# Designs tried in a protein design chat: VH-VL binders against q869s5r1519to1633. Part 4

Target 1, 115 residues: q869s5r1519to1633
Amino acid sequence: YILVAEDNDINIKVVVRQLEKLGYTAIVGINGLKALEIIGSFPICLILLDCQMPQMDGFTCSTILRQIEPTGQRIPIIAMTANDSKDRCFEVGMDDYLSKPVRVDRLQKTLSDWI

## First folded at step 18 (VH-VL)

Design k1
Fold by ESMFold2, look of step 19:
Structure k1 (fold): chain C 115 residues (1-115), chain A 120 residues (1-120), chain B 108 residues (1-108)
Amino acid sequence: as target 1 above (115 residues)
Amino acid sequence: QVQLVQSGAEVKKPGASVKVSCKASGYTFSEYYMHWAKQAPGQGLEWIGEINPRSGDTKYNQKFQGRVTMTRDTSISTAYMELSRLRSDDTAVYYCARESFEWLPYFDYWGQGTLVTVSS
Amino acid sequence: QIVLTQSPGTLSLSPGERATLSCRASQSVDSSYLHWYQQKPGQAPRLWIYGASYRATGIPDRFSGSGSGTDFTLTISRLEPEDFATYYCHQYGRYPFTFGQGTKLEIK
């Protein structure tokens, strides 16, 4: 399962379609809090995390996830960002990034690197 | 090679229903949302709604809610739009359009349009 | 819903001239979801510019798009006879998706 943390209906629709095309099953969290609930309830192998979300942004969500994760069970977190702010993504514990709007060929490459 | 072929023109009386078909070819029909749009004579385009061909889930413009039904038959790669309780201002060309998802969502292919005329 | 207002409604120009078509949104639109379509009489619309500024496949480089927020522009640097058509802006960022009313670009 791949967790998609994204609040925008159109972005969700597109990314879920892209993941299905690539043979993956997506679970969607519409904000950082919902993403945390999903992590505890489903076997998630990778997280696509939007940096800009209401209520809890992706940077805050990543920080919390790294603080609460079980020792030895690090789930890859891939930022989805409008900017190429690599340094901040890595500072909060994200492992890689994708520029928004996400392209399916770039998504495929990134997933192959981490799965 | 992607092609969307719509059913032929229809003439209807007020109060009737019309069902327009859109047959897709050249791609995997279930992968792409299908949309419908209205263009009244001499007017611009108006979005009617969308259907996910895999699940059958729909979302409609509220202006048409209650009068429009979108369906599909994946075995023949065909989408349908039915508009009921027709009025004279429903006279228009109706288009189906495919939504891309490889990057940005836009309508990358359109059907040729179906003229529906509503008159007494 | 987001209202897209295009101006002018009709633009009469000669081949060789520069055309500037405006699209203004009633509220901010993410430029990634702002697109332009061309339509000629008796034909379906055709994707022309997407994401505010990217040309669709096969679209000549005399066409350029720009803008962000509420103000978007389609520019044709030097008009050719085949460019005379109606151009629609369209937003896909929020339901319901909406079109501008169109700018008819006609030969003077």
Scores: ipSAE 0.700, ipTM 0.876, lowest interface PAE 1.2, mean pLDDT 91
Fold by OpenDDE, look of step 18:
Structure k1 (fold): chain C 115 residues (1-115), chain A 120 residues (1-120), chain B 108 residues (1-108)
Amino acid sequence: as target 1 above (115 residues)
Amino acid sequence: QVQLVQSGAEVKKPGASVKVSCKASGYTFSEYYMHWAKQAPGQGLEWIGEINPRSGDTKYNQKFQGRVTMTRDTSISTAYMELSRLRSDDTAVYYCARESFEWLPYFDYWGQGTLVTVSS
Amino acid sequence: QIVLTQSPGTLSLSPGERATLSCRASQSVDSSYLHWYQQKPGQAPRLWIYGASYRATGIPDRFSGSGSGTDFTLTISRLEPEDFATYYCHQYGRYPFTFGQGTKLEIK
């Protein structure tokens, strides 16, 4: 299972289709808070995290995730960003990033690198 | 090669229903959303709705809500659009179209269209 | 819904001339979700430009797309006889997806 945190319906739709094409099942959280709720309910092996979301953005979500995760159980967090600095993503504990709109070949490579 | 082949022209009376089919080939049917569009004679295009062939989930243009039903049969890679309570302004060519998702979402392949004529 | 207004409704030009087609959105559209389709009589639409500025496979480089926000343009630098058709802009950024009313490019 891959957690997709994204608030835009079209972006969700596309990324979910891309993940399914690649053989993964997507669990969608429409913001950082929802993403945090999902982490405890599903065996998530990787998180695609939009940096910009309402209520709780990806940076805050990543920070919280790194604070609460058990020792030795680090889940890869991949930032999805259009214009944000990659440096800020790494500062809050994200492992990698994908530029938006996400390309399936880039997504495939990223998944291969981290899963 | 990707192909979308639609069923033939239909002539219906007002109040009747019509079901148009769209048979897909040349790709994995369940992996791509299928959309339907309406084009009245001499007019532009209007989006009707979409279906996820994998799950069967649909989303319709509110303009057609309550009258349109989209379904699919994955065993024969065929999508269906049924429009009920037909009226004269439903007369149009109806297209099925595949949604690309490898990068940007757009309609990369279209059926040849199905003319539906509604007249008393 | 997002309304796309194309102008002009009809454009009459001769081969060799430059064509400029406009598409204005009632609200901002991400350029990634603004597309153009070409349609000839009796045929289905065909993808022409996607993401505002990318030519679809097989589309000649005399075609170009530009724009952002609410204003988008399709330009044909030097018209060929086969370019005369109706062109529709399309937004895929927000439900319900919508099309412009089309610009008919006809031969003068």
Scores: ipSAE 0.902, ipTM 0.958, lowest interface PAE 0.5, mean pLDDT 96

## First folded at step 19 (VH-VL)

Design m2
Fold by OpenDDE, fold request of step 20:
Structure m2 (fold): chain C 115 residues (1-115), chain A 120 residues (1-120), chain B 108 residues (1-108)
Amino acid sequence: as target 1 above (115 residues)
Amino acid sequence: QVQLVQSGAEVKKPGASVKVSCKASGYTFSEYYMHWAKQAPGQGLEWIGEINPRSGDTKYNQKFQGRVTMTRDTSISTAYMELSRLRSDDTAVYYCARESFEWLPYFDYWGQGTLVTVSS
Amino acid sequence: QIVLTQSPGTLSLSPGERATLSCRASQSVDSSYLHWYQQKPGQAPRLWIYGASYRATGIPDRFSGSGSGTDFTLTISRLEPEDFATYYCHQYGKYPFTFGQGTKLEIK
């Protein structure tokens, strides 16, 4: 299972289809708060986290996730960003990033690198 | 090679229903959303709705809500669009179109179109 | 819904000339979701430009797309006889998806 935190319906649709093609099941949270609610309910092996979301953005969500993360159970967090704010992603504990709009070949490589 | 082959032209009376088919080949049918569009004679294109062939989930243009039903048969890689309570202004060419998802979502392949004529 | 207005409705030009087609949206559209299709009589639409500025496979480099926000443009630097057709802009950024009314590029 891959957790996808994204607020844009079109982006959600596309990424979900990409993940399905690659053999994964997506669990969608429409913001950082929803993502935090989901993380304990499913066996998530990786998180795709949009940096910009209403209510709670990806940066805040990542920070909280790292704070509540059990010892030895680090889940890879991949930032999804439309801009080149790479450094900020790493500062809040994200492991890698994908440029939006996400390309399936880049997604595939990222999943291969981290799962 | 990707192909979308639609069913033949239809002539219907007002109040009747029409069901158009779109048979896909050359790719994994369940991986790609299928859309339908309407083009009245001499007019532009109008989006009718979409279907996820994997789940069967649909989303329709509100303009057609209540009269359109999109379905699919994955065993034969075929999508269907049924329009009920037909009226004269439903006369148009109807297209199925595949939605890409590898990067940007757009309609990369289209059926040849199906003319539906509604007349008393 | 997002209304796409194309101009002009009809564009009459000769081979070799430059063509500029406009598409204006009633609200901002992400460039990633603005596409152009070409359609010839009796044929289905064909993807031409996607993401505002990317040419689809097999599309000659005399075609180019540009724009952002609410204003988008399709340009043909030097018209060829086969370029005369109707061009539709399309937004895939918000439901319901919509198309412009089309610009018919006809030979003068």
Scores: ipSAE 0.916, ipTM 0.961, lowest interface PAE 0.5, mean pLDDT 97
Fold by OpenDDE, last read:
Structure m2 (fold): chain C 115 residues (1-115), chain A 120 residues (1-120), chain B 108 residues (1-108)
Amino acid sequence: as target 1 above (115 residues)
Amino acid sequence: QVQLVQSGAEVKKPGASVKVSCKASGYTFSEYYMHWAKQAPGQGLEWIGEINPRSGDTKYNQKFQGRVTMTRDTSISTAYMELSRLRSDDTAVYYCARESFEWLPYFDYWGQGTLVTVSS
Amino acid sequence: QIVLTQSPGTLSLSPGERATLSCRASQSVDSSYLHWYQQKPGQAPRLWIYGASYRATGIPDRFSGSGSGTDFTLTISRLEPEDFATYYCHQYGKYPFTFGQGTKLEIK
């Protein structure tokens, strides 16, 4: 299962289809708060986290995730960004990034690198 | 190699229903959303709705909601669009179109169109 | 819904001339979701420009797309006889998806 935190319906639709093509099942959270609720309910092996979301953005979400994660149970967090905040993504504990709009070949490589 | 082949022209009376088919080939049918568009004679294009062939989930333009039903048969890679309670202004060419998802979402392949004529 | 208004409605030009087609949106559209299609009589639309500025496969270099926000443009640097057709802009950024009313590029 891949957790997808994204608030845009079109982006969600596209990324979900990309993940399905690659053999993964997406669990969608429409903001950082929802993403935090989901991680305890599903066996998530990787998180795709949009940096910009309402209610709670990806930066805050990532910070909280790293604070509450059990020792030895680190889940890769991949930022989805428009390339304007890549450095900030790493500062808050994200492991890698994908440029938006997400390309399926780049997504495939990223999943291969981290899962 | 990707092809979308639609069913033939239809002539219907007002109040009747029409069901147009769109058979896909050359790709994995379930991986791509299928859309339908309407083009009245001499007019532009109008989006009718979409279907996820994997799940069967649909989303319709509110203009057609209540009268349109989109379905699919994955065993034969065919999408269907049914329009009920037909009226004269439903006379148009109807297109099925595949939605890309490898990067940007757009309609990369189209059916040849199906003319539906509604007349008393 | 987002209304796309194309101008002009009809554009009459000769081969070799430059064509400029406009598409204006009633609200901002992400360039990633603004596309152009070409359609000739009796044929289905065909993807021409996607993401505002990317040429679809097989589309000649004389075609270019530009714009952002609410204003988008399709330009043909030097018209060829096969370029005369109707061009539609399309937004895929917000439901319901919508098309412009089209610009008919006809031979003068």
Scores: ipSAE 0.915, ipTM 0.961, lowest interface PAE 0.5, mean pLDDT 97
Fold by ESMFold2, fold request of step 20:
Structure m2 (fold): chain C 115 residues (1-115), chain A 120 residues (1-120), chain B 108 residues (1-108)
Amino acid sequence: as target 1 above (115 residues)
Amino acid sequence: QVQLVQSGAEVKKPGASVKVSCKASGYTFSEYYMHWAKQAPGQGLEWIGEINPRSGDTKYNQKFQGRVTMTRDTSISTAYMELSRLRSDDTAVYYCARESFEWLPYFDYWGQGTLVTVSS
Amino acid sequence: QIVLTQSPGTLSLSPGERATLSCRASQSVDSSYLHWYQQKPGQAPRLWIYGASYRATGIPDRFSGSGSGTDFTLTISRLEPEDFATYYCHQYGKYPFTFGQGTKLEIK
């Protein structure tokens, strides 16, 4: 499963469709809190995490995920960002990034690098 | 290559229903959302709704909710739109359109249109 | 819902002239989800400009799109006879997806 943490319903629709084309099953969390609940309930192998979300943004979500993860069980976190804020993403423990709107060919490359 | 071919023109009485078909070819039908739009004579375009051909899930413009049903048959790569309880202002050309997803979502291919005329 | 208002409704110009078509949204639209379609009588619409400023495949360089927020523009730098048609802006940023009412570009 790939967790998609994203609050915009159009972005969700497109990214989920892209993931299905690439052979992956997506689970959607509409904010950082829902993403944390999904991590606890499903075997997630990678997280696509929007940096800007209501209630809990992606930077805060990444920080919490890195604090609560079991030793030796680090899940790749890929930032989805509209701005070039990649330094901030890496500071909070994200492993890579994708520019929004996400291109299916860039998504494929990134997934192959981390899965 | 990619083609969307719609069923022929229909003439209906008020209160009847119409079912328009859209047959797709040149691509994997189940991978792309299909949309429907209305264009009344001499007027602009109005979005009716969408269907995910893989799941059959639909979303409709509230203006048409309760009168429109979108379905599909993946075995023949065909989408359908049924509009019930027809009235004279439903007279229009109805289009199917395919949604891209490789990057930005837009309608990249359109059917030729189906004229539905509702008159006494 | 987001209302797209195009102006002018009809634009009468001669070949060789510059055309400017306006699309104004009732609320902000992410430019990535603002598109333009061309339609000639008896034909289906065709994608012309997507993401506010990207030309679709095969669209001549004389067409350009610009804008952000609530104000978007389609410009034709030097009109050719084949450019006379109706142009619609379209937003894909929020359900229900909406079109402008169209600008008919006709020969004077």
Scores: ipSAE 0.699, ipTM 0.875, lowest interface PAE 1.2, mean pLDDT 91
Fold by ESMFold2, fold request of step 20:
Structure m2 (fold): chain C 115 residues (1-115), chain A 120 residues (1-120), chain B 108 residues (1-108)
Amino acid sequence: as target 1 above (115 residues)
Amino acid sequence: QVQLVQSGAEVKKPGASVKVSCKASGYTFSEYYMHWAKQAPGQGLEWIGEINPRSGDTKYNQKFQGRVTMTRDTSISTAYMELSRLRSDDTAVYYCARESFEWLPYFDYWGQGTLVTVSS
Amino acid sequence: QIVLTQSPGTLSLSPGERATLSCRASQSVDSSYLHWYQQKPGQAPRLWIYGASYRATGIPDRFSGSGSGTDFTLTISRLEPEDFATYYCHQYGKYPFTFGQGTKLEIK
C-alpha cells in the first residue's frame, strides 16, 4: 500500500490514478492525523505526503512519524510540495520530494528509487 | 490514435429519455475518466458529470442530478449518458471528453458531439 | 460553484491585431487547473492552453496564457485568419467543473 496524505480532492483523484497506472494500491488520508491513523492500521510501504494540509500539516506529520517509528523500520516519506521548501522537508525527516502538480513519469522514478 | 466516436443525432418528445454513446479507441479505456458536457444552441459549455470506467463510480453536476445516469461497458470501450424526463431546454449538442491524468487534469480528447433535439 | 466570467463577450478585430481575452473567477482557482479551449462552429472544443500558461501540442507561440488567483488572460500577439473562433476558459479545481460563457473572436 502507498499512503497518499492530501486534502485536495482533485489532487487525490489524479495521484491515485497515477499510482494505479503504475501498479500500486493507494490509501488516502485527508490530513496528517488521518495519515497517522492509517499507518497504524495498514501495512504502508511508502508515504506521499502533502506539506500543506488542515489540522496537521505534512511537516508536523513527518516529525511525529519519525519520533514514533520502530527501530529499523523507516517508511520512506516523499514530500509533495508546490514550492521550494526542500530543505525544510528533509529537516523534518522526509526522504525525497515531488513538485506539485505531480507528473506520472517523475512519480514512477521516485517510487522505483525508494521501493 | 485516440478517438471518441459518439452516436448519431436524436429527436425526442418532451418527457422521453435519450441515451448517447461514446466509443473510445486508441487507448486503454478503463484508465481514463470520461466526462460529458452540454452545449445548448448558441450557448457555452456546461459540465454534466463524470464516470470512472474502472469502478463505474459517477459524480454529477447538481443541476442534472436525478435526471442523468452515466454508465459504461468496458468490454466494448463505450461510455453512455442517459438523460430522462426531457424538456425543451435539453435541446443541445452533448459531448464526451477524456480526462488526462499523466500530469494536469484537462479534457485532452473530445467526441464529435451528438445533437439531441426535444420538440413537441 | 465557481463562476467564470469572460470578457469581452465578442471581440471584433482584424488579422494582424493583438487580442486579449479575460477570464475572471468568482473564487480563487489553482492555475494548474485553469484551462482554455478553442471551438469553431460545428466542431468540438479543442484544448488550447492548460495550467493557465502551457500551450497544448501544436498550438503556435503567438498564443500565451497568464494569470493566477481570480484573473486569467489569453493573449494572441498577432491574429491569423484561423484564430477567429470562440474561446472558453475552464476550471478543474473544484466540483462542479465550470466553463466561462465564451469570448467570440470574430473578423471586423
Scores: ipSAE 0.723, ipTM 0.884, lowest interface PAE 1.1, mean pLDDT 91
Fold by ESMFold2, last read:
Structure m2 (fold): chain C 115 residues (1-115), chain A 120 residues (1-120), chain B 108 residues (1-108)
Amino acid sequence: as target 1 above (115 residues)
Amino acid sequence: QVQLVQSGAEVKKPGASVKVSCKASGYTFSEYYMHWAKQAPGQGLEWIGEINPRSGDTKYNQKFQGRVTMTRDTSISTAYMELSRLRSDDTAVYYCARESFEWLPYFDYWGQGTLVTVSS
Amino acid sequence: QIVLTQSPGTLSLSPGERATLSCRASQSVDSSYLHWYQQKPGQAPRLWIYGASYRATGIPDRFSGSGSGTDFTLTISRLEPEDFATYYCHQYGKYPFTFGQGTKLEIK
């Protein structure tokens, strides 16, 4: 499963469709808090994490994930960011980034690099 | 290559229903959301709703809620829009349109349109 | 719902002139979800500009789009005879998706 943490329903629709075309199954969390719940309940192999979300944003979510993750179970976290804030993404433990709006060819390449 | 072919023009009485078809070819039908739009004579476009052909899930413009039903048959790559309790202001050309998802969502291919005339 | 108001309703110009078509939204629209379609009589609409500023495949570079927030424009730098049509702006950012009422670009 690939976790998509995103609050915008149009962005969710497009990214989920892109993942399905690429052969992946998505689970959606509408904020960082919901994303954390999903990670505890499902076998997630990669996280697409929007940096801007209500309740808990992506930066806070990533920080928490890196603090609580079991040793040897580091899940790749790929930032989805509109403003290309790479330094902050890597500071909070994200592994890579995708510029929004996400293109399917860039998504495919990024997934191939991490899965 | 990609083509959306709609059913022919229809004339209906007030109170009747109409079902318009949209047959897709040149791509994998289930991969792309299908939308429907209305264009009354001499007027602009109005979004009616969408269907996910894979799941059958729909979402409708509130203005049409309760009167519109969108369905599909994936075995023949065809989407349908049914509008019930027709009235004179339903006289319009109805279009199907395919939604892109490779980057930005927009309507990249349109059917030729189906004229529905409601008259008594 | 987000109302898109296009102006002018009709724009009468000659080939060779510059055309500027306006689309104003009642609420802010992410420019990635603001699109323009061209429609000629008896034909379906055709994607023309997407994401406020990107030309669809095969669209001449005399067409340009710009804008953000609530104000968007479509500009044709030098009109050709084939450019006379109706142009619709369309927002895909929030349900229900909405179109402007159109600007009819007509000769003379």
Scores: ipSAE 0.713, ipTM 0.879, lowest interface PAE 1.2, mean pLDDT 91

